VH-VL binders against NAD kinase (nadK). Designs and how they scored, part 230

Target 1, 268 residues: NAD kinase (nadK), of Syntrophomonas wolfei subsp. wolfei (q0aze0)
Amino acid sequence: MKIILVNNRFKENTEKKAQEIAGQLSALNVEVIIDNGLDEPYAGTVDFIMVLGGDGTMLRAARRYGQRAIPVLGVNMGTVGFLSNIEINELAEYLPLILREEYSLEARMMLEVAVFQQQSLLTRVFCLNELLLRSNSPRMLSFALEISGQKLEPYRGDGLIVSTTTGSTAYSLSAGGPIADPQLDAFIVTPVASHIINKRPLVVSPEREISLHLLEEREAIIGIDGQIKMDFGAENRVLIKRAPHPLLMVNLKAKPFFTSIDRSLQRQ
Key: E = the ipSAE of ESMFold2; O = the ipSAE of OpenDDE; V2 = 0.75 times the mean of E and O plus 0.25 times the DockQ between their complexes.

## First folded at step 16 (VH-VL)

Design MM13 (from HH21 with heavy chain K103R; framework fv_oberotatug; at its last look DockQ between E and O 0.74; V2 from the best seeds 0.77)
Fold by ESMFold2, look of step 16:
Structure MM13 (fold): chain C 268 residues (1-268), chain A 123 residues (1-123), chain B 107 residues (1-107)
Amino acid sequence: as target 1 above (268 residues)
Amino acid sequence: EVQLVESGGGLVKPGGSLRLSCAASGFTFSNAWMSWVRQAPGKGLEWVGRIKSKMDGGTKNYAAPVQGRFTISRDDSKNTLYLQMNSLKTEDTAVYYCTTVPRYDKFLAFDIWGQGTLVTVSS
Amino acid sequence: DVQMTQSPSSLSASVGDRVTITCRASQSITRYLSWYQQRPGKAPNLLIYKASNLESGVPSRFSGSGSGTDFTLTISTLQPEDFATYYCQQSYERPWTFGQGTKVEIK
């Protein structure tokens, strides 16, 4: 069996712990690849991914590996977020379930984001939480939203969030969007500081295609999961779809989403 | 209340076939992992096989003595687990129990059991 | 395969006695061990999971201990309803296997 351990190199505690866990796994004849973010994603075949850290480390793992249909386990090393399942001090006793594939999987929808300049594809990325379009200056944006070819009235404001249900508790929530059950597949489209009074958050079928472009020349950016930033201008457009594959999250312990909402949000 | 009720047991000749059913109620069957465990008369317990939920891949695993002869299946719309037993042998004579295998928190212990149905394989 | 060996095969005891049953695994199973009770003519029911965790609704006179290869089920004060056969079972690796059983009888 071959496992990727994903950690955050810049948090010393996680680097040491990743080495300790790699040693434990190697003693069980498990090949371990450590992904601390410095190298390109491992391209070879792997059976399992362990994410050591919080939600941010899981977001990076999802972008790097989420389209490969590999089970991903979130292992909490500190502050409890929305994407970890077990605590680091429990990992050893759960290893038999991991190694023998005796675990449940939960599918989490991801976004496929394609950014264009005129007709040319500049980049395609996948994300777990959200795409953010926002102004990069004190001036507000005027932009167009199309949903499956249906053109909505122009938006004016600071920007727009297109979120998964998993991302509903992230930036979308702060911008006034609803908390969504992560077991649902949907887009949540949340305006950011809209100048247009009747622009409310939309919940949209995951089968729709969402397109955004600016209606006038302005400095804007596209943010992906709060971790990737791209300049966005009047020559650009972005197309957002449900990604071909969901993130396959491993559940070893029951994680009651609804009874833990306040605790998780108070920690963040 | 949570309940598992087996049926379909009976007398069959060696080489014959039987299909056992297990009707489930009082829990979300479509999320459950289900198992069969058997007990020969006057003997101990023997695991027969396990089927995961469809969401978890529907994976089926069998004990070696029944591999290739028995097939576990499920119908989530009827909350029913099945065991198709083919090429039956006299050593398959047992009470067959339907069980649940918890996906969480109990390290795969068999937590819910039916009352069993007797299968007798004899000439 | 992991083989589970119980001791004793049977024992006789009186109501009020302390009863101890042991179970040995042929290799380490860490704490992936459960205990079941089977009353005469009835289906088994789960008593203990994870070697020492009491299943909901099971009386506190039952307790489990052990890790690795050696495990113990204890009934602190035997009651009339406890006359049954007890099985240990490992869930560490497939095939999941049971001990041969320990019959607890009235003296």
Scores: ipSAE 0.688, ipTM 0.867, lowest interface PAE 1.4, mean pLDDT 91
Fold by OpenDDE, look of step 16:
Structure MM13 (fold): chain C 268 residues (1-268), chain A 123 residues (1-123), chain B 107 residues (1-107)
Amino acid sequence: as target 1 above (268 residues)
Amino acid sequence: EVQLVESGGGLVKPGGSLRLSCAASGFTFSNAWMSWVRQAPGKGLEWVGRIKSKMDGGTKNYAAPVQGRFTISRDDSKNTLYLQMNSLKTEDTAVYYCTTVPRYDKFLAFDIWGQGTLVTVSS
Amino acid sequence: DVQMTQSPSSLSASVGDRVTITCRASQSITRYLSWYQQRPGKAPNLLIYKASNLESGVPSRFSGSGSGTDFTLTISTLQPEDFATYYCQQSYERPWTFGQGTKVEIK
């Protein structure tokens, strides 16, 4: 068995814990790779991914490794969030299940985000939560939203969020989007401070494609999972699709999503 | 109500074959891990094998005494679990129980049981 | 394989008695231990999982304790319906194995 540990590169305690866990796993004849901010994702094959940290670390791990269809376990280390399944102090107890491959999986839809410069692909990213388009100035954006070839009325506002159901409890929620069941596959399109009063979020089939581009010469920003940022201008276009592979999240312990939403959100 | 109903048991000669079925109802069968557990007359319980859900890989594992002779399978469209038993031996004589295995929280305990079906291997 | 040894193999008790059954694993299984009750002619029923967690619907007079290699099932006040055979089972590693059983009989 080969396991990759992904920790929070900005928190020393997660690094120390990763080293400790690596030692323990090695003692059990498990090969371990630690990703503590590697320049590139580890290219070798792995059987299991363990994420040590919070939601942010999980998002990073998902972007880096989610397309490989490898089981990913979130291990919370003192934070509150929606993406960790067990606590760090529980890991030892659940480790036998991991090592014996006695765990259940939950498929979480991811986004495939492609950013173009005219017809040229600039970047393609898979992400777990959302794509954000926002103004880079105090002025509102004017942008076009197209869903499966259907051109909607131009949007005017601070921006737009395209989120997975997993991401529904992230920035989309703060922007007034609905809370979605993570077991449901769908896009959530949430306006950010729309010029149209009471502009409603859209719930869109995962089978559809979403396109965004600016309708005026203005500087904007694309944000992905709140971690990746890139400039976005009139010459750019974003295409959003369902990722070809879901993130396979490991469920060792049941988490009552709906009953714990308030608690989790208040603590963030 | 969650229910498991075994069938297919009977009398068979050594070296013979038999196929057991387990019909599931009252829960999402396709998501469930399933096991067979058997009990020889007047004896204790013995795990036979396990099959995971398709989502979880559909992996099959067997106890050593039945390895190579027994095959577990499932038809999710019919909510049915199967146990194909080949090269049967007298020591395979037992009541065979169909069980569910929770995928999490209960550390793989057998939480739901059928009433069992008797398999008798005798000359 | 992990060997599970129960003690005693059988015991006689009266209604109202406190009954204690022990199970020992040949190696540490942490809390990967479950207890089952089997009444005559019936299928087993799960009583305790994770060594000490009471299964839903099981009376509170049943309790489990222990970790590592030594485990205990306790019936605080034996009821008429509790006369049965009890099994411990480890799920720490395959093959999953059961104890030989403890038959609780009426005195």
Scores: ipSAE 0.882, ipTM 0.946, lowest interface PAE 0.6, mean pLDDT 94
ESMFold2 (binder alone), look of step 16: mean pLDDT 93; pTM 0.952

Design MM14 (from HH21 with heavy chain F107W, light chain S91T; framework fv_oberotatug; at its last look DockQ between E and O 0.75; V2 from the best seeds 0.77)
Fold by OpenDDE, look of step 16:
Structure MM14 (fold): chain C 268 residues (1-268), chain A 123 residues (1-123), chain B 107 residues (1-107)
Amino acid sequence: as target 1 above (268 residues)
Amino acid sequence: EVQLVESGGGLVKPGGSLRLSCAASGFTFSNAWMSWVRQAPGKGLEWVGRIKSKMDGGTKNYAAPVQGRFTISRDDSKNTLYLQMNSLKTEDTAVYYCTTVPKYDKWLAFDIWGQGTLVTVSS
Amino acid sequence: DVQMTQSPSSLSASVGDRVTITCRASQSITRYLSWYQQRPGKAPNLLIYKASNLESGVPSRFSGSGSGTDFTLTISTLQPEDFATYYCQQTYERPWTFGQGTKVEIK
């Protein structure tokens, strides 16, 4: 068995824990790779990914490894979030299940985000939560939203969020989007401070494609999972699709998503 | 209500074959891990094998005494679990139980059982 | 394979008695231990999982304790319906193995 440990490169305690766990796993004849901010994702084949940290670390791990269809376990280390399944102090209890592959999986839809300059692809990213388009100035944006070739009325506002159901409890929620069951596959399109009062979020089939571009010469920003940032201008367009592979999240412990939403959100 | 109903048991000669079925109802069968457990007359319980859900890879594992002779399979469209038993031996004589296997929280404890079906291997 | 040894193999008790059954694993199985009850002519029923967790619907007179290699099932006040055979099971590693059983008989 080969396991990647992905920790939070900005928190020393997660690194130390990763090293400790690596030692324990090695003693059990498990090969371990630690990703503490590797320049590139580890290219070798692995059987299991363990994420040590919070939601942010999981998002990073998902972007780096999610397309490989490898089981990913979130292990929470002192944070509150929705993407960890067990606590660090529970790991010892569940480790036998992990090593013996006695765990269940939950498929979480990811986004495929493609950013273009004219007809040229600038970047393609897979992400678990959302894409954000926002103004880079105090002025509102004017942008076009197209869903499966259907051109909607132009949007005016601070920006727009396209989120997975997993991401519904992230920035989309703060922007007034609905809370979605993570077991459901769908896009959530949430306006950010639209000039149209009460502009409603859209719930869109995962089979559809979403396209965004600016309708005016103005500087904007694309954000992905709150971690990747890039400039976005009139010459750019973004295409959003369902990723070809879901993130396979390991389910070792039942989590009451709907009954714990208020508590979890208040702590973030 | 969750229910498991075994069928297909009977009398068979050594070296013969038999196929058991387990009909499931009252829960999402396609998501469930399932197991077979047998009990020889007047004896204790013995794990036979386990099959995971399709989502979890559909992996099958068997106890050593039945390895290579027994095959577990499932038809999710019919909510049915199967146990194909080949090259049967007298020591395979037992009541065969179908069980669910919780994938988390209960740490693989068998929480639901059928009433079992009797397999008798005798010359 | 992990060997599970129950003690005693059988015991006689009266209604109202406190009954204790022990299970020992040949190696540490942490808390991957379950207890089952099997009444005559019936299928087994889960009583305890994870060494000490009471299964839903099981009377509170049943309790489990232990970790590592030594485990205990306790019936605080034996009831008429509790006369049965009890099995422990480890799910720490495959093959999953059961104890030989403990038959609780009426005195």
Scores: ipSAE 0.811, ipTM 0.900, lowest interface PAE 0.7, mean pLDDT 94
Fold by ESMFold2, look of step 16:
Structure MM14 (fold): chain C 268 residues (1-268), chain A 123 residues (1-123), chain B 107 residues (1-107)
Amino acid sequence: as target 1 above (268 residues)
Amino acid sequence: EVQLVESGGGLVKPGGSLRLSCAASGFTFSNAWMSWVRQAPGKGLEWVGRIKSKMDGGTKNYAAPVQGRFTISRDDSKNTLYLQMNSLKTEDTAVYYCTTVPKYDKWLAFDIWGQGTLVTVSS
Amino acid sequence: DVQMTQSPSSLSASVGDRVTITCRASQSITRYLSWYQQRPGKAPNLLIYKASNLESGVPSRFSGSGSGTDFTLTISTLQPEDFATYYCQQTYERPWTFGQGTKVEIK
């Protein structure tokens, strides 16, 4: 069996713990690859991904590995988040279930984001929470939203968020979007500081294609999961679809989303 | 009220076949992992096999003595677990129980059991 | 395969007695051990999971302990309804095996 351990190199606790866990797994004849974020994602076949850290480390793991249909376990190392399942101090006791594949999987929809320059594909990226289109100047954006070829009335404001249901508790929530059950597949489209008052958040079928482009020359950016930024101008457009594969999140313990939602949000 | 009710047991000759059913109620059957356990008369308990929920891949695992002869299946629309038993042998004579296997927090302990159904394999 | 060996195979006891049943695994199973009670003519019931956790609705006179290879089920004050056969089971690795059982009989 071969496992990737994902950590954040700049969090010393996670780096030391990754080495300890790798040693324990090697003693059980498990091959271990450590991904601390510095190198290119491991390209070979693996059976399992273990993420040591908080939601941010999980978001990076999802971008790197989420389209490979590999089970991913979030292991909390301190700060409570939405994407971890077990605590680090429980990991040793759960290893028999992990190694023997005696666990449940929860599929979490991801976004496929394709950014074009003119009519040429510039980049393609996958994300777990959201795409943000926002102004990069004091001026508002004027932009067009199309959903499966259906052109909505133009938007004016600071920008727009297109999130998954998993991302509904992230930036989308702060911008006025609804909290969504992560078990659902949907896009949540949330305006950011809209000048046009009749623009409300939309919940959209995951089968739709969402397109965005600017209607005026303005400096804008595309943000991905709050971690990646790309310049976006009048020569660009972005196409957003459901990613071909969901993130396969491992559940070893029941996830109490609704019973703990207030506590989780208060800690953010 | 959570219930598991087995049926379909009976007398059969060696080489014969039977299909056991386990009707489930009082919980969301489609989310559950299910197992069969048997107990030969006057003997102890023996695990027969397990099926995961469809959501978790529907994986089926069997104990060696029944591998290739028994098939576990489920019909989530009818809340029913099945055990198809082919090429029966006299050593398959037992009371057959269906059970639930919790996904969480009990580390695969078998928490809910049916009353059992007797399968007798004899000439 | 992990073999589970229970001791004793049977015992006689009186109401009020303290009863101890042991279970040994042929290799370490950490705490992946459960205990079941089977009254005569009835299906088994889960008593204890994770070696020491009491299942909901099980009386507090039942307790479990152990880790690794050696495990103990204790009934602190035996009651009339506790005359039954008790089984341990490991779920550390497939096949998930039971001990041969310990019959607790009335003296």
Scores: ipSAE 0.746, ipTM 0.894, lowest interface PAE 1.3, mean pLDDT 92
ESMFold2 (binder alone), look of step 16: mean pLDDT 94; pTM 0.960

Design MM16 (from HH21 with light chain T30V; framework fv_oberotatug; at its last look DockQ between E and O 0.84; V2 from the best seeds 0.79)
Fold by ESMFold2, look of step 16:
Structure MM16 (fold): chain C 268 residues (1-268), chain A 123 residues (1-123), chain B 107 residues (1-107)
Amino acid sequence: as target 1 above (268 residues)
Amino acid sequence: EVQLVESGGGLVKPGGSLRLSCAASGFTFSNAWMSWVRQAPGKGLEWVGRIKSKMDGGTKNYAAPVQGRFTISRDDSKNTLYLQMNSLKTEDTAVYYCTTVPKYDKFLAFDIWGQGTLVTVSS
Amino acid sequence: DVQMTQSPSSLSASVGDRVTITCRASQSIVRYLSWYQQRPGKAPNLLIYKASNLESGVPSRFSGSGSGTDFTLTISTLQPEDFATYYCQQSYERPWTFGQGTKVEIK
């Protein structure tokens, strides 16, 4: 068996713990690849991904590996968020289940984000939480939203969030969007500081295609999961679709999403 | 309120076939992992096989004595678990129990059991 | 395969007695051990999971202990409804296996 351990190089406790766990797994004849974010994603065949850290480390793992249909386990090393399933001090107890594949999987919808200049594809990325379009100047944006070819009335404001249900508790929530059950597949479209008072968040079928472009020249930014930033201008447009594959999250312990919402939000 | 009810047991000649059913109620069957456990008359318990939910890949595993002869299946629209038993042997004579296998927190213990159905394999 | 050995195979006891039943695994199963009760003519029911965790609705007179290879089920004050056969079972690796059983009889 071959496992990727994903950690955050900038948190020394996670790097030391990753080496410790890699040693334990190697003693069990498990091949271990460490991904601390420095190198390109591992391209070879892998059976399992273990994420050591918080929701941010899981977001990076999802962007790197989420389209490969590999089981991903979140292991918390401090503050429990929405994407970890077990604590680091429980890992040894759960190893027999992991190694014998005696676990449940939960599918989490991802976004496929394609950014164009004119008709040319500039980049394609995947994300677990959200795409953010926002102004990068003191001026408001004026922008167009289309949903499956249906043009909505123009938006004016600081920007717009297109989120998964998993991302509903992230930036979308702060911008006034609803908390959504992460077991649902949907887009959540949330305006950011809209000047247009009657623009409300939209919940949209995952089969739709969403596009955005500016209606006048302004400096803007596309943000992905709060971790990737791209310049966006009047010559650009972005197309958002459901990604071909969901993130396959491993569940070893029950996760009572609804009864723990307030506790989880306090830690974020 | 959670119930498992087995049916389909009976007398079968060696080499014959039989299909057991287990009707589930009181829980979301399509999310559950299910198992069969048997008990020969006057003997102890023996695990027969396990099927995961379709969401978890529908993986099936069997004990060696029944591998290749028994097939576990499920119909989530009917909340029913099945055991197809082929090439039956006298040593397959047992009460067959339907069980749940919790996928969280209980380390795969068998937590819910049906009443059992008797299969007798005799010439 | 992991072999599970129970002792004793049977015992006689009176209501109010403290009863202990031992289960040994042929290799370490960590805490992947459960205990079941089977009354005569009835299906088994789960008593203990993860070696020591009491299943919901099971009386507190039942307790489990152990890890690794040696495990114990204890009934602190035996009641009339506790006369049954008890099985341990490992879920550490397939095939999942049971002990031979311990019959607790009326003295």
Scores: ipSAE 0.682, ipTM 0.866, lowest interface PAE 1.5, mean pLDDT 91
Fold by OpenDDE, look of step 16:
Structure MM16 (fold): chain C 268 residues (1-268), chain A 123 residues (1-123), chain B 107 residues (1-107)
Amino acid sequence: as target 1 above (268 residues)
Amino acid sequence: EVQLVESGGGLVKPGGSLRLSCAASGFTFSNAWMSWVRQAPGKGLEWVGRIKSKMDGGTKNYAAPVQGRFTISRDDSKNTLYLQMNSLKTEDTAVYYCTTVPKYDKFLAFDIWGQGTLVTVSS
Amino acid sequence: DVQMTQSPSSLSASVGDRVTITCRASQSIVRYLSWYQQRPGKAPNLLIYKASNLESGVPSRFSGSGSGTDFTLTISTLQPEDFATYYCQQSYERPWTFGQGTKVEIK
């Protein structure tokens, strides 16, 4: 068995824990790779991904490794979030299930985000939570939204969020989007401070494609999972689709998503 | 109500074959891990094998005494678990139970059991 | 394979008695231990999982304790319906194995 540990490169305690866990796993004849901010994702094959940290670390791990269809376990280290399954102090007890492959999986839809300049692809990213288009100035944006070729009325506002159901409890929620069952596959399209006061979020089938581009020469920013940022201008377009592979999240412990929403959100 | 009902047991000669069925109801069978456990007359319990859900890979594992002779399978469209038993031996004589295996929280305890079906292997 | 050894193999008790059954694993199984009750002619029923967690619907007179290699099932006040055979089972590693059973009989 080969396991990759992904920790939070900005928190030393997660690194230390990763090293400790690596030692323990090695003692059990498990090959371990630690990703503490590698320049590139580890290219070798792995059987299991263990994420040590909070939601942010999980998002990073999902972007880096989610397309490989490898089981991913979130191990929380002192934070409150929605993406960890067990606590760090529980890991030792649940480790036998991991090593013996006695765990269940939950498929979480990811986004495939493609950013173009004219007809040229600039970047393609898979992400777990959301794509954000926002103004980079105090002025609101004017942009076009197309869903499966259907052109909606132009949007005017600070921006737009296209989120997975997993991401519904992230920035989309703060922007007024609905809370979605993570077991449901769907896009959530949430306006950010629309000039239309009661502009409603859209719940869109995962089978559809979403396209965004600016309708005027303005400075904007594309944000992905709150961690990747890139400039977005009039010559750019973004295409959002369901990723071809879901993130396979490991379930070792039942988590009451709906009953814990209030508590979790208040602590973030 | 969650229910498991085994069938297909009977008398068979050594070297023969038999197929057991387990009909599930009252829960989402397609998501469930399932196991077979057997009990020889007047003896204790013995794990036979386990099959995961399709979502979890459908992986099958067997106890050494039945490895290569028994095959566990499932038809989710029929909510049915199967145990194909080939090359049966006298020591395979037992009541065979169908069980559910919780995927988390209970550390793989067998929480639901059928009534069992008797398999007798005798010349 | 992990061997599970129960003690005693059988015991006689009266209604109202405190009954204790022990299970020992040949190696540490942490808390991957379950207890089952089997009445004559019936299928086993889960009593305790994860060494000490009471299964839903099981009377509170049943309790489990232990970790590592030594485990205990306790019936605080034996009831008429408790006369049965009890099994421990480890799920720490495959093959999953059971103890040989403990028969609780009427004194």
Scores: ipSAE 0.851, ipTM 0.932, lowest interface PAE 0.6, mean pLDDT 94
ESMFold2 (binder alone), look of step 16: mean pLDDT 94; pTM 0.956

